VH-VL binders against Chromophore lyase CpcT/CpeT (cpcT). Designs and how they scored, part 40

Target 1, 201 residues: Chromophore lyase CpcT/CpeT (cpcT), of Paulinella chromatophora (Freshwater filose amoeba) (b1x536)
Amino acid sequence: MSASLSQLVHQLSARFNNQQQAFDNPPLYAHIVVNCRPLVHLLPGSLLIEQSYAMDPLKPYRIRVLRAQTRDEKLIIFSYSLSDEQKYWGSVYEPERMLKIEEKDLQAIEGCNYIVRKKNSNFIGEVEPGCRCLVDRKGVTTYIVSKFELTNKGEMRTLDRGHNPVTHEQLWGSLGGVFEFNRTTDFSKEIPYDWIEEWKK
Below, E stands for the ipSAE of ESMFold2; O stands for the ipSAE of OpenDDE; V2 stands for 0.75 times the mean of E and O plus 0.25 times the DockQ between their complexes.

## First folded at step 20 (VH-VL; framework fv_dargistotug)

Design i7 (from j4 with light chain N92D H94L; at its last read DockQ between E and O 0.88; V2 from the best seeds 0.86)
Fold by ESMFold2, last read:
Structure i7 (fold): chain C 201 residues (1-201), chain A 120 residues (1-120), chain B 106 residues (1-106)
Amino acid sequence: as target 1 above (201 residues)
Amino acid sequence: QVQLVQSGSELKKPGASVKVSCKASGYTFTSYDMNWVRQAPGQGLEWMGWINPRTGDTTYAQGFTGRFVFSLDTSVSTAYLQISSLKAEDTAVYYCARGFYGGYYEFDYWGQGTLVTVSS
Amino acid sequence: DIQLTQSPSFLSASVGDRVTITCRASQGIDYYLAWYQQKPGKAPKLLIYYASRLQSGVPSRFSGSGSGTEFTLTISSLQPEDFATYYCQQYDNLPTFGGGTKVEIK
């Protein structure tokens, strides 16, 4: 499982975009950039993730810290929010600003962790069960159903839907609205060797 | 509206072949993998395998690695199941069903099924 | 292969009854279990996935629970339209289905 955890963190440590999909399918798909970069001074497996529209890369619509770990022989990506998020917008482009993020700034997000499986050399993931990953969208609270596939060739597909917590009716996300990303920058060389050594224990 | 529409019923003799189609609409065909499921008369459901429309790669369940061939035509958003050297035991309803990645996710939409009858 | 054992294989119940169907896996499958409803002459319809997550458009009288090796589908108040055969299906590994449970309204 330590080899799979190392591989997962290596493959996540990248910049992705869906440019081909967005340009081939306007206005069906927004042009999105996903940056996921190691926080080398924090606990092993820590990554800063910023999701932004390509036209506005320094104002992410979502900024989080992820921490990939093995728990009970399962691969889990833990999700954390940052205290004072706007202070850190765009930090994924500036390693000096990333270094200012401290463990005390991380707050676990209830119900939003991903359970990850490795299948056929690909990683697939889904938000943990319990319908507890809540977001507000256009004044309505929904729980997130979120799936991803990450291939060994740097391709990433994601599916996000929001559901009514009481009726379970889908309130947003198209029925076939899978976002299709490709890796454009590789950050895996930034992974500290001591993380790799820690995972071997 | 997501739909999977399959070709009509088939009556075949032993030794013949059949090709069942499954045409997708209401979503991007290449965004989901296509699975095939068999149901013999009065029996339960049996997973046969899948095809990945992004790569063309196939996976076959044990027992379906010989006479059963999955294929696709992305230009018409259609998946195909071909069965060669038909035997009486191949008499069944064949369903297509989509999954996010192979059969490692739930099957949220199914075709209506295609009855293939193999009789002399 | 992961074997799924469904029980009972057949049951009769009255409108309004609470119905429970069980599915037991031959090995741990975490939460990777789905439930399908199939009416005669029709394709299966997804009811529950990820053990307990209700599919959109499915009535709330249906619920799922369990993890690991033991799972249940519950219909809290059986309706006439719930006459069907119910299948569990695991997707932790290459998919397999349970043998089915036929529910008759008496």
Scores: ipSAE 0.792, ipTM 0.914, lowest interface PAE 1.2, mean pLDDT 92
Fold by OpenDDE, fold request of step 21:
Structure i7 (fold): chain C 201 residues (1-201), chain A 120 residues (1-120), chain B 106 residues (1-106)
Amino acid sequence: as target 1 above (201 residues)
Amino acid sequence: QVQLVQSGSELKKPGASVKVSCKASGYTFTSYDMNWVRQAPGQGLEWMGWINPRTGDTTYAQGFTGRFVFSLDTSVSTAYLQISSLKAEDTAVYYCARGFYGGYYEFDYWGQGTLVTVSS
Amino acid sequence: DIQLTQSPSFLSASVGDRVTITCRASQGIDYYLAWYQQKPGKAPKLLIYYASRLQSGVPSRFSGSGSGTEFTLTISSLQPEDFATYYCQQYDNLPTFGGGTKVEIK
């Protein structure tokens, strides 16, 4: 499990881009950049994730801290929001700014952790069971249903949906289906050695 | 708006071959994997395997190797199931069903099914 | 292979009844369990996924619960259109289906 955890963090530590998909079908897919970069000064498995439109990469529409860990022989990616998150926008492009993030700035987001499985050498995951991962979108509260696939070839596929907490009707999500990202930059070399050693225990 | 439309019923002799089509619409065909499920008359559901429209990679369930072949025509958003050397036991309704990643997620949309009857 | 056992195989009920169907797995499958409804001559329809999440468009009278090896589908108040066969499916490993539960009119 520790080997899988190490592999998961290595594969997540990257910049992803769906440029090809967006160019092939602009009406259905926005051009998105996903940055997932190790927070080397925090606990092992900590990653800063920023999701932005390619045209405005310094203004993410989503910024979180993810922490991949093993719990009860399962791979879990814990999700955290950042206090006063705007001051960290674009930090993934300026590593010295990421160092300003402290453990006290992280707030666990209830119901928004990802349960991860390894199938056929790929990692697949989904927001944990239940309908507790709540977000406000355009003044409407929804719960998130989110799935992902991370291939051993550096590809990432994601499917995000927002559902009515009462009726469970889908209220938002891509019309075409799954976002398909390619790995464009590798941040895995920034993973601290002490994290690797910790995972070997 | 998502739809999977399958080809019509087939009547075949033992030893013959059949090719069932499943045309997808209302979503990006290559974004999801396509599963195939068999249901013999009066029986339950049996998962046959899946095909990845992005890579063409296939996975077959035990008991569905050899005579069963999944294929694609991405230009028309269509998945195919070919069964060769048909046997009477192959008489069943065959369904295509969409999945996020093979058979490791729920099947959220299904074709209407294709009845294949194998009789002498 | 993971085997799913549904109970009962047949269930007679009346409109308005509370109906509960059980699905038991031969080994732990966490929450990777879905429920489908199938009417004669029609394709299965997804009702519940990830053990308890209601598929969009499905009436709220349907609910799913359970984890590990024991799962249940509940119809709080059976409607005329709910008479059908219901299947559970696991996708923790290569997918397998339960034997089905036919809900008939009493």
Scores: ipSAE 0.925, ipTM 0.960, lowest interface PAE 0.5, mean pLDDT 96
ESMFold2, look of step 20: ipSAE 0.746; ipTM 0.901
ESMFold2 (binder alone), look of step 20: mean pLDDT 94; pTM 0.959
OpenDDE, look of step 20: ipSAE 0.886; ipTM 0.949
ESMFold2, fold request of step 21: ipSAE 0.780, 0.778, 0.775; ipTM 0.910, 0.909, 0.911
ESMFold2 (binder alone), fold request of step 21: mean pLDDT 94, 94, 93; pTM 0.958, 0.957, 0.956
OpenDDE, fold request of step 21: ipSAE 0.923, 0.925; ipTM 0.959, 0.960
ESMFold2, last read: ipSAE 0.791, 0.767; ipTM 0.913, 0.907
ESMFold2 (binder alone), last read: mean pLDDT 92, 94, 94; pTM 0.951, 0.957, 0.957
OpenDDE, last read: ipSAE 0.923, 0.925, 0.922; ipTM 0.959, 0.960, 0.959

Design i8 (from j2 with light chain W94F; at its last look DockQ between E and O 0.86; V2 from the best seeds 0.00; counts 0 for: grease 19.2 > 18.9)
Fold by OpenDDE, look of step 20:
Structure i8 (fold): chain C 201 residues (1-201), chain A 120 residues (1-120), chain B 106 residues (1-106)
Amino acid sequence: as target 1 above (201 residues)
Amino acid sequence: QVQLVQSGSELKKPGASVKVSCKASGYTFTSYDMNWVRQAPGQGLEWMGWINPRTGDTTYAQGFTGRFVFSLDTSVSTAYLQISSLKAEDTAVYYCARGFYGGYYEFDYWGQGTLVTVSS
Amino acid sequence: DIQLTQSPSFLSASVGDRVTITCRASQGIDWYLAWYQQKPGKAPKLLIYYASRLQSGVPSRFSGSGSGTEFTLTISSLQPEDFATYYCQQYNNFPTFGGGTKVEIK
């Protein structure tokens, strides 16, 4: 699992873009940029993730800290929110700003961790079972249903949807299908050597 | 709305070939894998395999290799199942079903099924 | 391949009854189990996925639970339209289905 964990973090550590998909089908797919960059000063497996519209990359509509770890022989990506998160918007473009993030700024988000499997040399992940990953959107509370695929070719596929906690009806999310991202920038070289050594144990 | 519409019932003789179509609509065809599931009369469901419309990659379940071929026409969002050298035991309803990735997720939408009857 | 054993194979019940169907896996499949409903001459319909997550549009009287090797589908109050055959399906490995449970009118 250690080798898989290392590989997962390496593949996650990147900038992703669905430009081609958005260009091909603008009505169905917004142009999105996903930045997932190692937080080298925090515990191993820590990544800052920002999701933004391409037109406004410094104002993410979603910012989290992810931490990939092995637990009970499973790959899990733990999700954290940031206290006063707005001050870290766009920090993925300014590594010195990311260094200001401390462990105390991280708040675990209950029910929002990803369970990750390795299948056919790809990583596939899904928000953990249950309907507990709650978010408010336009004043309405929903639970997140989220899936992703990471290929060893630098591709990422995501499906994110919000569902009514009572009726389970889908209220928002990809209606036309999966978002298709390509890797445009590699941040894996920023992964600290200490992390890699830790994972070899 | 997501829909999978399959071709009509087929009556074939042993040794013949059949090609079942599954036309997808209401979503981006290449974003989901297409699975095939067989159900013999009065029997349960059998996963036959999947095809990735994005890459064209196929995976066949054990027992469904050789005579069974998955194919695509992405221009019309259609998946195909071809069965050659038909046998009586191939008599069944064949379903196409959408999946997120390579059969490692649930099948959230199904075609209405295509009955293939093989009889002398 | 992973074998799924459903129990019972047949179940007679009345409208309003609480119905429970069990699916047992030959090995651990974590939460990667789905439940389907199939009526005669129709395609299966997804009810539950990821062991306990209700598919959009499915009535709340349906629920799923379990992990590892033991799973259950529960219909809290059986309705006339619920008489059908139910299948469990795992997708931790290459997909396999249970043998089905036919819910009949008592």
Scores: ipSAE 0.776, ipTM 0.923, lowest interface PAE 0.8, mean pLDDT 95
Fold by ESMFold2, look of step 20:
Structure i8 (fold): chain C 201 residues (1-201), chain A 120 residues (1-120), chain B 106 residues (1-106)
Amino acid sequence: as target 1 above (201 residues)
Amino acid sequence: QVQLVQSGSELKKPGASVKVSCKASGYTFTSYDMNWVRQAPGQGLEWMGWINPRTGDTTYAQGFTGRFVFSLDTSVSTAYLQISSLKAEDTAVYYCARGFYGGYYEFDYWGQGTLVTVSS
Amino acid sequence: DIQLTQSPSFLSASVGDRVTITCRASQGIDWYLAWYQQKPGKAPKLLIYYASRLQSGVPSRFSGSGSGTEFTLTISSLQPEDFATYYCQQYNNFPTFGGGTKVEIK
């Protein structure tokens, strides 16, 4: 499982862009950039993720800290929010600002972790069961269903939807369905060697 | 709006071939993998395998590696199942069903099924 | 190869009854289990996936529970349109289906 964890973190450490899909399918798909970059000073597997519209890259609609780990022989990506999120917008483009993020700034988001499986050399993941990853939108509480595939060729597909916690009715989500990203920048060389050595133990 | 529309019923003699089509609409055809599932008369469901429309790669369940061939035509958002050297035991309803990644996710949309009858 | 055993294979019930169907896996499959409803001459319809997550558009009288090797589909108050055959399916590995549970009118 340590070899799979290292591979997962390497493949996640990238900038992804759905430009081809957005240009081929207006207005069905927004043009999204996903930056996922190692937080080298934090615990092994820590990544800053910022998701933004391509026209507003410094105003992400979502910023989180992820921590990929092996737990009970399973690959899990733990999810954290940041205290004062707006303070850190755009930090993924500026390593010195990323270094200012500390463990005390992280708030675990219970129920929002991803369970990850490796199949056919690809990683597939989904938000943990229990329907407990809650988001309030305009006074309506939904739980998030989120799936991804990450290929060994740098392709990433995602599906994100919000559901009514009582009826399970889908209340929001992708208009056209699955977002399809390609790797446009590689951050995997920023992964600390100490993380790789720790995972070998 | 997601629909999987399959070709009509087929009556065939033993030894013949059949090609079942599954035309997708209401979503980007290459965003999901296409699975095939068989149901013999009065029997349960049996997964046959899948084809990846992004790469054309196929995976066949054990027992389906010989006479069964999956293919696709991305230009018309259509997946195909071809069965050669038909036997009486191939009489069944054949379903296409989409999955997010092969058969490692639930099948959220199914075609209406195609009955293939093999009789002398 | 992961075998799924459904019980009962057949049940007879009245409108308004609470119905429970069990699916047992031959090995651990975590939460990778789906439930389908199939009426005669129709394709299966997804009801529940990821063990307990209700598919959009499915009535809330349907619920799923379980993890590991034992899973349950529950219909809290059976309706006339619920008389059908129900299948479980695992997708932890290459998918396999349970043998089905036919729900008929008493």
Scores: ipSAE 0.734, ipTM 0.895, lowest interface PAE 1.4, mean pLDDT 91
ESMFold2 (binder alone), look of step 20: mean pLDDT 93; pTM 0.952

